# VH-VL binders against p14714r889to1111: the designs that were tried, part 27

Target 1, 223 residues: p14714r889to1111
Amino acid sequence: YLRHEVKDPEKAISFLQDLLHSSGLSEDQKRLLRTSVLCREQLAKVISDSDIEGIEEGYVELDCSEFGLQESLEAVVKQVMELSIERKVQISCDYPQEVSSMRLYGDNLRLQQILSETLLSSIRFTPALRGLCVSFKVIARIEAIGKRMKRVELEFRIIHPAPGLPEDLVREMFQPLRKGTSREGLGLHITQKLVKLMERGTLRYLRESEMSAFVILTEFPLI
Below, E stands for the ipSAE of ESMFold2; O stands for the ipSAE of OpenDDE; V2 stands for 0.75 times the mean of E and O plus 0.25 times the DockQ between their complexes.

## First folded at step 11 (VH-VL; framework fv_ontamalimab)

Design k3 (at its last look DockQ between E and O 0.61; V2 from the best seeds 0.00; counts 0 for: pae E 4.2 > 2)
Fold by ESMFold2, look of step 11:
Structure k3 (fold): chain C 223 residues (1-223), chain A 118 residues (1-118), chain B 112 residues (1-112)
Amino acid sequence: as target 1 above (223 residues)
Amino acid sequence: QVQLVQSGAEVKKPGASVKVSCKASGYTFTSYGINWVRQAPGQGLEWMGWISAYSGNTDYAQKVQGRVTMTADTSTSTAYMDLRSLRSDDTAVYYCARGDYYYGMDVWGQGTTVTVSS
Amino acid sequence: DIVMTQTPLSLSVTPGQPASISCKSSQSLLHSDGNTYLYWYLQKPGQPPQLLIYEVSNRFSGVPDRFSGSGSGTDFTLKISRVEAEDVGIYYCMQGTHWPYTFGQGTKVEIK
């Protein structure tokens, strides 16, 4: 595979976190710095994925921990906001408080990476026309397994006006990589491989007469 | 209405070439690929190749590799299939079909008869 | 290339009676994305093929519910619960999981 040179944002994040503890910043200044650090953590995870061969072959290990779904969804929306504003495409979020307030065990940053890439692609291929927007929906189905354990199946729908992605990009998302794959196609391909690594993870891209959608299914232990 | 309209019938001699056109209307041309499928008289269907109207990327069946060129002109929403070094066994009806990753070939042109004879 | 084998190659059916067409592939059609790209097409006399079924069992828009598809792996079936006069023609299965896409030989369905 191609070797990718990686700037080390983890060291930058660690330095900023040390500043928060050792400086005389106001609480408002600390909140702003924390927001910047959280956004950079996702960038660091994206950069570390330069090992495309590992992702393609499925030997990348998930980095699981406890996380709040609300914070993850907010981070995703924030990460795509610049493109949304630039392209004048509105984002409509449709997930109830009871779903977003869940605490899960899993790889939070990979989930954010998956959702951000699909949302960015949806925005990129949505014309800035009257009444057009991208819809971001989350549906949860709670399942009890055994006596004391709950799991939740999450369905993420990212819906945008038809026709959506060109077929070539849909093919690049699901077919083996080859030289000449576009950067958009590579990003989508990595995303579908990451979804495949998630527990019971599936990704489909649906194309219908009025709209197209990414439909992503994942399952997490519910805390 | 989604529609693919192909050019008219062709009669060619062995060794010549033929270029069949496929004009698309009623949908965003660059969002779908175009497949080419042929059917010899009294025979079944044979896939020949595919072209992305978005990127121009192509993939051809091995049987016609090296003799076929597929192109797409986004300004006119028209795909072309150019088959060279024609043989008598290239006599067939040639179809273009719009390609979708999940639906497959969901809309077909009316077909273009190509006859190769001495 | 994946060989697609249809049986029978010809089928004569009394109107209103069921018909069943088998399609077998030389390799599994389960794609790495978890889907199975098996299609059924009908070619009526003098017409181009038309899509009936995609992804094994999903009816394409406008296809009557008397058509149903089933199967997995290498074995697939198209059923017509009650054959009507407009259903006559040649039925093809096609696989889209592997390059190059390949068709079965066709099954001619006619009214007796």
Scores: ipSAE 0.300, ipTM 0.689, lowest interface PAE 4.2, mean pLDDT 84
Fold by OpenDDE, look of step 11:
Structure k3 (fold): chain C 223 residues (1-223), chain A 118 residues (1-118), chain B 112 residues (1-112)
Amino acid sequence: as target 1 above (223 residues)
Amino acid sequence: QVQLVQSGAEVKKPGASVKVSCKASGYTFTSYGINWVRQAPGQGLEWMGWISAYSGNTDYAQKVQGRVTMTADTSTSTAYMDLRSLRSDDTAVYYCARGDYYYGMDVWGQGTTVTVSS
Amino acid sequence: DIVMTQTPLSLSVTPGQPASISCKSSQSLLHSDGNTYLYWYLQKPGQPPQLLIYEVSNRFSGVPDRFSGSGSGTDFTLKISRVEAEDVGIYYCMQGTHWPYTFGQGTKVEIK
């Protein structure tokens, strides 16, 4: 029911974005529009996921294309800005210019989905104390494969202050789905499954005395 | 400092019910779970069940399934374990322990002795 | 349920001498998140259990360095380099990887 109800508004947003694109926009406006398009496309993909069981069982295929990592990261951060402001939690992005300028080949929308969910969860469960910050770090390791092909291993580290996620959410993230799984737990579980679909994809959650962290590893062809 | 303080000793007849409380302090109650572990006299440790203080979700050991109810009151940061249809073999010291997936059960209550005798 | 088997069940040690306790699980304790949730607890006489080691080899806060844990998969060991009088009690291994949580039988450590 929800999928059908959301489809028409989504198409309308798409149409309007196309119209705006054809209009005389400044460079800043074009950038904002691009970010909005990426968010809309991500939304459409999530809505199209009709069978959670398919994701759970790993039967979902990735739709790979060329994309810019900077645009992806911008879309991820913009998705959590409202919550960040509401919770008074700052987001600190920490990645070098070389990382942001990378062009990769892969499923960008799934990457956005993964990063936005983990970042959102981190913000959600950060104490509402003044001055607390969620750190979003990206580390890249480039590997040469053959004469003309390069691959990059990306580590996404989302660090948030202790105590971190509730225990049951962490468990729900890695355990099979059961009756009674929370909404938040389901989101994290799906996220974990999506990461596993990616090449050499791994998702870990680390808990220490002072901080906790999502650690996501994945590999992409570097274009 | 993180502490769990349990209710006092109980003496019950067979067939009765007992409700043990566990008051948590010194940490964010909803960020962790509460485990219940019992120990019969001269015996080892037996895990009874777990409750999430966040969601209220529970998981009980099969041995006590149907007779146990675990609850958590976030307003008072107190967990409760209700055990019904008591039998003589339910005589034990009952412990609550803070549950964390990383540290396991890292903080324990002082224990509550429950004696079931006719 | 995962069966945890400890050996020995009792151990008498002269102060200053080392001690070793084995714990074996009926199946691998490696979790899908990459961690191994094996714990060691000490229950001193008349007290509740206290956490000694978490995730196989990490000493919990306040635990002396004479305690060490090791192992992987299904085989785990707790070692005490030099046993002291305060180390008397019952040691339990516990797996937290799979529901339900399960304990070993316990190993009683006494001083000669």
Scores: ipSAE 0.589, ipTM 0.827, lowest interface PAE 0.9, mean pLDDT 93
ESMFold2 (binder alone), look of step 11: mean pLDDT 94; pTM 0.949

Design k4 (at its last look DockQ between E and O 0.03; V2 from the best seeds 0.00; counts 0 for: pae E 19.4 > 2, placed apart)
Fold by ESMFold2, look of step 11:
Structure k4 (fold): chain C 223 residues (1-223), chain A 118 residues (1-118), chain B 112 residues (1-112)
Amino acid sequence: as target 1 above (223 residues)
Amino acid sequence: QVQLVQSGAEVKKPGASVKVSCKASGYTFTSYGINWVRQAPGQGLEWMGWINAYSGNTNYAQKVQGRVTMTADTSTSTAYMDLRSLRSDDTAVYYCARGDYYYGMDVWGQGTTVTVSS
Amino acid sequence: DIVMTQTPLSLSVTPGQPASISCKSSQSLLHSDGNTYLYWYLQKPGQPPQLLIYEVSNRFSGVPDRFSGSGSGTDFTLKISRVEAEDVGIYYCMQGTHWPYTFGQGTKVEIK
């Protein structure tokens, strides 16, 4: 459905990527441009995701490449910034430079899609006009054995004030898709399926007395 | 389907070299390592070394250190094991095996018989 | 290098009866990450090795539930609850906790 409403994002992405490779930009300028390019690449991925049934059945192949984690996380935050500003919900990022500076091999755009949807949902269900905070935390565990290939397990926590998501929406996220599924429930369900396609991917939604959280685990080769 | 296909059998004289290829398909080659394991006739399995398919970093068993070179060509998804200065006790079937962080050596090639005789 | 010692080196088993193979390492296989990287492989005649058990006790995809692994530290066991004709071959334990990887000597399983 979205394909017919979108310009030619593949050409736009190609142009921006060429600019990154050809320019004599500072590291700060490259970082900002990469964030913009990653946002446009996510739009192109939406067009290629016209087969929601393929995602549901697990037939989608991951499109892997080398990517920088910091640029990906910044792109995710930028993608949700409009809603964050509108609802006056601050986003607090808690990940050390050692983690954010990692370069990984994997499907960057699917990772962004997963993180953006969960972050948007967290912002949407945080009470408006109270200056409340959604916390975006990244935890890494590196498996380093001699000269063996290094891999990193990433844990993404997206923490927001209680009560969090409505129980019906949490149910829609984890239960088989059916006719009465809400728009928000569909997005979260697809997200949950995408996480399952990731290597060692799991998604959990935790409720505690003062906060609720999405907890997403996945694994990547570390470059 | 994940698959490793190795090059064919080799007959070599002592002092020669052999290069065995291992072509990967059905998975992202650079996300896993490649192990090389050999088995002399009637004997057990002996690990020879490992290569990081992305970086090209290697680790070799001490017994073959200095005689072996393992390489990976990411453009063809093919790993190579080059064993030099062959001796009669290098006669074996040589296997490549995909290295997975969780499962270990989960997919093996069909094996390449290398015979070293005068 | 970590020495992996298998016992017995050979088994003759009546079809339908259980079999048990012991594997002992020269030092603990508990990795600093809390996992134990002990594997069992089966090599059928004329075939490459195939993974049966990873991380001590987990059956690899497609492995029948008659195969089970157990153990900790330095002592590990592979059990076959009911040996079938297709289980004939040489069983190897292998450790991946300490560099370099090392195999046991192998246990040949035959049907009587």
Scores: ipSAE 0.000, ipTM 0.407, lowest interface PAE 19.4, mean pLDDT 80
Fold by OpenDDE, look of step 11:
Structure k4 (fold): chain C 223 residues (1-223), chain A 118 residues (1-118), chain B 112 residues (1-112)
Amino acid sequence: as target 1 above (223 residues)
Amino acid sequence: QVQLVQSGAEVKKPGASVKVSCKASGYTFTSYGINWVRQAPGQGLEWMGWINAYSGNTNYAQKVQGRVTMTADTSTSTAYMDLRSLRSDDTAVYYCARGDYYYGMDVWGQGTTVTVSS
Amino acid sequence: DIVMTQTPLSLSVTPGQPASISCKSSQSLLHSDGNTYLYWYLQKPGQPPQLLIYEVSNRFSGVPDRFSGSGSGTDFTLKISRVEAEDVGIYYCMQGTHWPYTFGQGTKVEIK
């Protein structure tokens, strides 16, 4: 039902974005438009996921293409800005320009989905205290495979203050789905499954006395 | 490139203290922790403890608990290990190693030899 | 504390021949997050340890494909398909699932 209901509005948004693209836009406006396009495409992909079982069982195929990591990260951050503002939780992005400028080959929309979900969850469960922030860090390790091919191992680290996610939610993230799984738990569970679909993908949730963190590892061909 | 550079060799008397430094470079210091591992002459590796470079929280091995203090200076990206009340059996090469929560150790310092002798 | 037991403690191998080292833990290394944090390190003579395998079976960057790790629960194995002269050193398994981290005794690998 939802797939059919959102299809037409999604197409309309796409059409409008195309029209805007053809209009005289400033560089900043073009950047915003590109970010909106990435968000729309991500939305469309998520809506197309009619079979949650398929994701859970690992039968979903990744749609790989060339993409810029900077644009992806921007799309992720923009998706959580409303919640960040609402909860008065600052987001601190910490990744070097060298990382941002990377062009990769992979499923960018799934990457956005993974990062946005984990970042949203981190913000959601951060106390609304002045001065608290969620740290979004990206670490890259380039591996040379021969003279012509390079791969990059990316570590996405999303750090948020204690107490972090509720323990029940963490369990739901890593345990098989059941009838009583919460909405938040389902989202994180799917996220965990999506990460596993990625090349050498791993997702961990670390808990310490003063901080907690999502740690996402994955590898991409470097273009 | 990621690198950990440790301070030089130390010779101490029993009962004294030693402070070994470990300077990190090539990565975001607060994104990882620092482990300390020692190796007595001709012996295996012994984990001493771990410090969270971001929060400063620590976890020490029981064997050295009460005598060891690990610290991290984010401004200089340097980790320190202070070991007090030195004994002869503390004679070892001490290593710092980059790590994380349950993530092992992927980058190691060159080691610091600490000799405790009367 | 989790006790890590390696076997054998020493191994002499002819170049080009395979080698296998076993590591057993006193309790399961399966973490609540679903991962198993078992690591293999090599310490070459006069050098600090270097990471070979992380989380049971993943080769660290730059590690040759002749190295492989396997296992689950409490039983783990490091295999070298074809031992080379540069593989000489002491191999350690380490568990990172539970505090405190603990190492095996080490396995000395020499060339015949």
Scores: ipSAE 0.018, ipTM 0.520, lowest interface PAE 7.6, mean pLDDT 90
ESMFold2 (binder alone), look of step 11: mean pLDDT 94; pTM 0.951

Design k5 (at its last look DockQ between E and O 0.62; V2 from the best seeds 0.00; counts 0 for: pae E 2.2 > 2)
Fold by OpenDDE, look of step 11:
Structure k5 (fold): chain C 223 residues (1-223), chain A 118 residues (1-118), chain B 112 residues (1-112)
Amino acid sequence: as target 1 above (223 residues)
Amino acid sequence: QVQLVQSGAEVKKPGASVKVSCKASGYTFTSYGINWVRQAPGQGLEWMGWISAYSGNTNYAQKVQGRVTMTADTSTSTAYMDLRSLRSDDTAVYYCARGDYYYGMDVWGQGTTVTVSS
Amino acid sequence: DIVMTQTPLSLSVTPGQPASISCKSSQSLLHSDGNTYLYWYLQKPGQPPQLLIYEVSNRFSGVPDRFSGSGSGTDFTLKISRVEAEDVGIYYCMQGYHWPYTFGQGTKVEIK
């Protein structure tokens, strides 16, 4: 029911974004528009996921294309800004320009989905204390396969203050889906499954005394 | 300092019910679960069940399924274990323990002795 | 249910000597998340159990370095390099891989 109800508004947003693109926009406006387009496309893709079981079982195929990592990261951060402000939790992005300027080949929308969910969860379960910060770090390791072919291993580390995620959400993230799984748990579980679909994709959650962290590893062809 | 403080000893007749409380302090109550473990006199440890302080979800051991109810009151940071239809073999020290995905049960209450005798 | 089997069930040790306890699980405790969910607890006389080792080999806060855990898959070992009087009690291994949590029978450690 919801899938059908949101389809028409989504198409209308798409149409309006196209019209705006054809209008005289400043460079900053073009950048904002691009970010909005990426968010809309991500939304459309999530809505199209009619079979959650397919994702859980790993039958979903990735839709790969060329994308800029900078645009992807911007879309991720913008998705969580409202919650960040509401919770009074600062987001500290830590990735060099050399990393953000990379062009990669892969499923960008799934990457955005993964990063936005983990970042959102981190913010959500950070205490609402002044001065607390969620750190979003990206580390890149370039591997040369041949003279003209390079791949990059990306490590996304989302660090948030203790105590971190509730115990049952961490369990739900890694355990099979069952009756009674929370909404938050379902999101994290799907995220974990999506990461596994990615090339050499791994998702870990670390819990230490002072901090907790999502650690996501994946590999992309570097263009 | 993380602490779990349990209610006092109980003496019950067969067929009665007992409700043990576990007051948590020193940490964010909803970020962890509570496990209940019992130990019969001279015996080993037996896991009874688990409750999420966040969602209220529970998982009970099959041996006590149908007779046990675990609850968590977030407003008072207190967990409760209600055991019904008591039998003589329910005589034991009952422990609550903080649950964590990685650390297992890292903080324990002092225990509550429950004696079932006619 | 996962069955946990400890050996020996009792151990008498001279102070200053080492001790070793084995724990075997009926199935692998290695989870898909990369962690192995094996725990060691010590219950001193008249006290509640206390966590010693989590995830096979990690000492919990405040646990002396004379305690060490090792193993993988289904075979695990707790070692005490030099047993002290304060180490007397019953040691339990426990799996936290999935519900229900299950304990070993316990190993009673006494001083000669």
Scores: ipSAE 0.596, ipTM 0.836, lowest interface PAE 0.8, mean pLDDT 93
Fold by ESMFold2, look of step 11:
Structure k5 (fold): chain C 223 residues (1-223), chain A 118 residues (1-118), chain B 112 residues (1-112)
Amino acid sequence: as target 1 above (223 residues)
Amino acid sequence: QVQLVQSGAEVKKPGASVKVSCKASGYTFTSYGINWVRQAPGQGLEWMGWISAYSGNTNYAQKVQGRVTMTADTSTSTAYMDLRSLRSDDTAVYYCARGDYYYGMDVWGQGTTVTVSS
Amino acid sequence: DIVMTQTPLSLSVTPGQPASISCKSSQSLLHSDGNTYLYWYLQKPGQPPQLLIYEVSNRFSGVPDRFSGSGSGTDFTLKISRVEAEDVGIYYCMQGYHWPYTFGQGTKVEIK
């Protein structure tokens, strides 16, 4: 497979408009759709709250298993699609089939959590203008340890238009938690701590003249 | 052209209040914080506090805690610092400065002289 | 609060000669994100402070390459390879590691 394409937000908006104008869509179905969004937000909050102390102190154990990278990346995009549609922000994916077809050993759920939160934040702080997009890129560097063992360093780049995140959210991401930390900041802080639990994990937030980016590095055994 | 323009000099008596304005232009106001830093005559720089133009959250230096209020008006891209119960040792030049988490205080206003004398 | 100590407090320099300013923090400024939050500012006579160096050694936009920063942990140095007349003023180090942000006492650089 050459390149995974994410649905264009304008096409998703057109679909939503058609669905809302459909004679087959009841008010109960509209309520269910809105409730699904709220349930996902509530679930993310509950997970974060229950994990906060363990993640902050760095003693949460990773739950490692074999997983396919493509399925993980697709799940991440699906998890953020409703916000992408709502904000009219296009997601552009750039990860070659050679990378996305990899099978890895690691904590798939935590990887998805990390990528979803950074992608959500990037969409949230991208202006709702036509043609603006968030880029999701994956770069792999393979290292052979011996004839039987390989590992891959994955670099995830989530790129959005400048100026990006407000200063206080960048601060909340990297500084110790304190009273008054926003919900957005708490999610980013937890994400930063989770990346540190990953093998050789680093998270950076870069500001460039026309774009800002999350850059996440981690390593996995390659199966 | 990123710019911070402050209100003019003030002369006050002890016990009074002063409100200094800081109008921002040339950048996305809500993406940066505003710091307030003062400098007494012949002295060094003293950080007074910070406000997020995004959330309105603040953090104040202990020395001025309880006497200072920092606000930001996103509709006019203007930050304000209100210092109450003035004392003679509040005599200083007061600067606003744009805050970035990595660059620090990268753009400064021209300063506002506040003189507190009986 | 993190105490920032500068030495010397005053320098008199012949134009074209180097200058060096030391700054010491009361605790490490190396954050767990791998960055060190040490900054240098210049306040020219009659002007507000201006940023010279961020995160120990990075020159801010428009700052000449005769300015360089170095150091790690608690010990930091600003070097001016050849002092020019427009470099006169008071130099401050600052920590941005956590609130409250704190400055060194300042180092006044003069041309002799």
Scores: ipSAE 0.544, ipTM 0.801, lowest interface PAE 2.2, mean pLDDT 84
ESMFold2 (binder alone), look of step 11: mean pLDDT 94; pTM 0.958

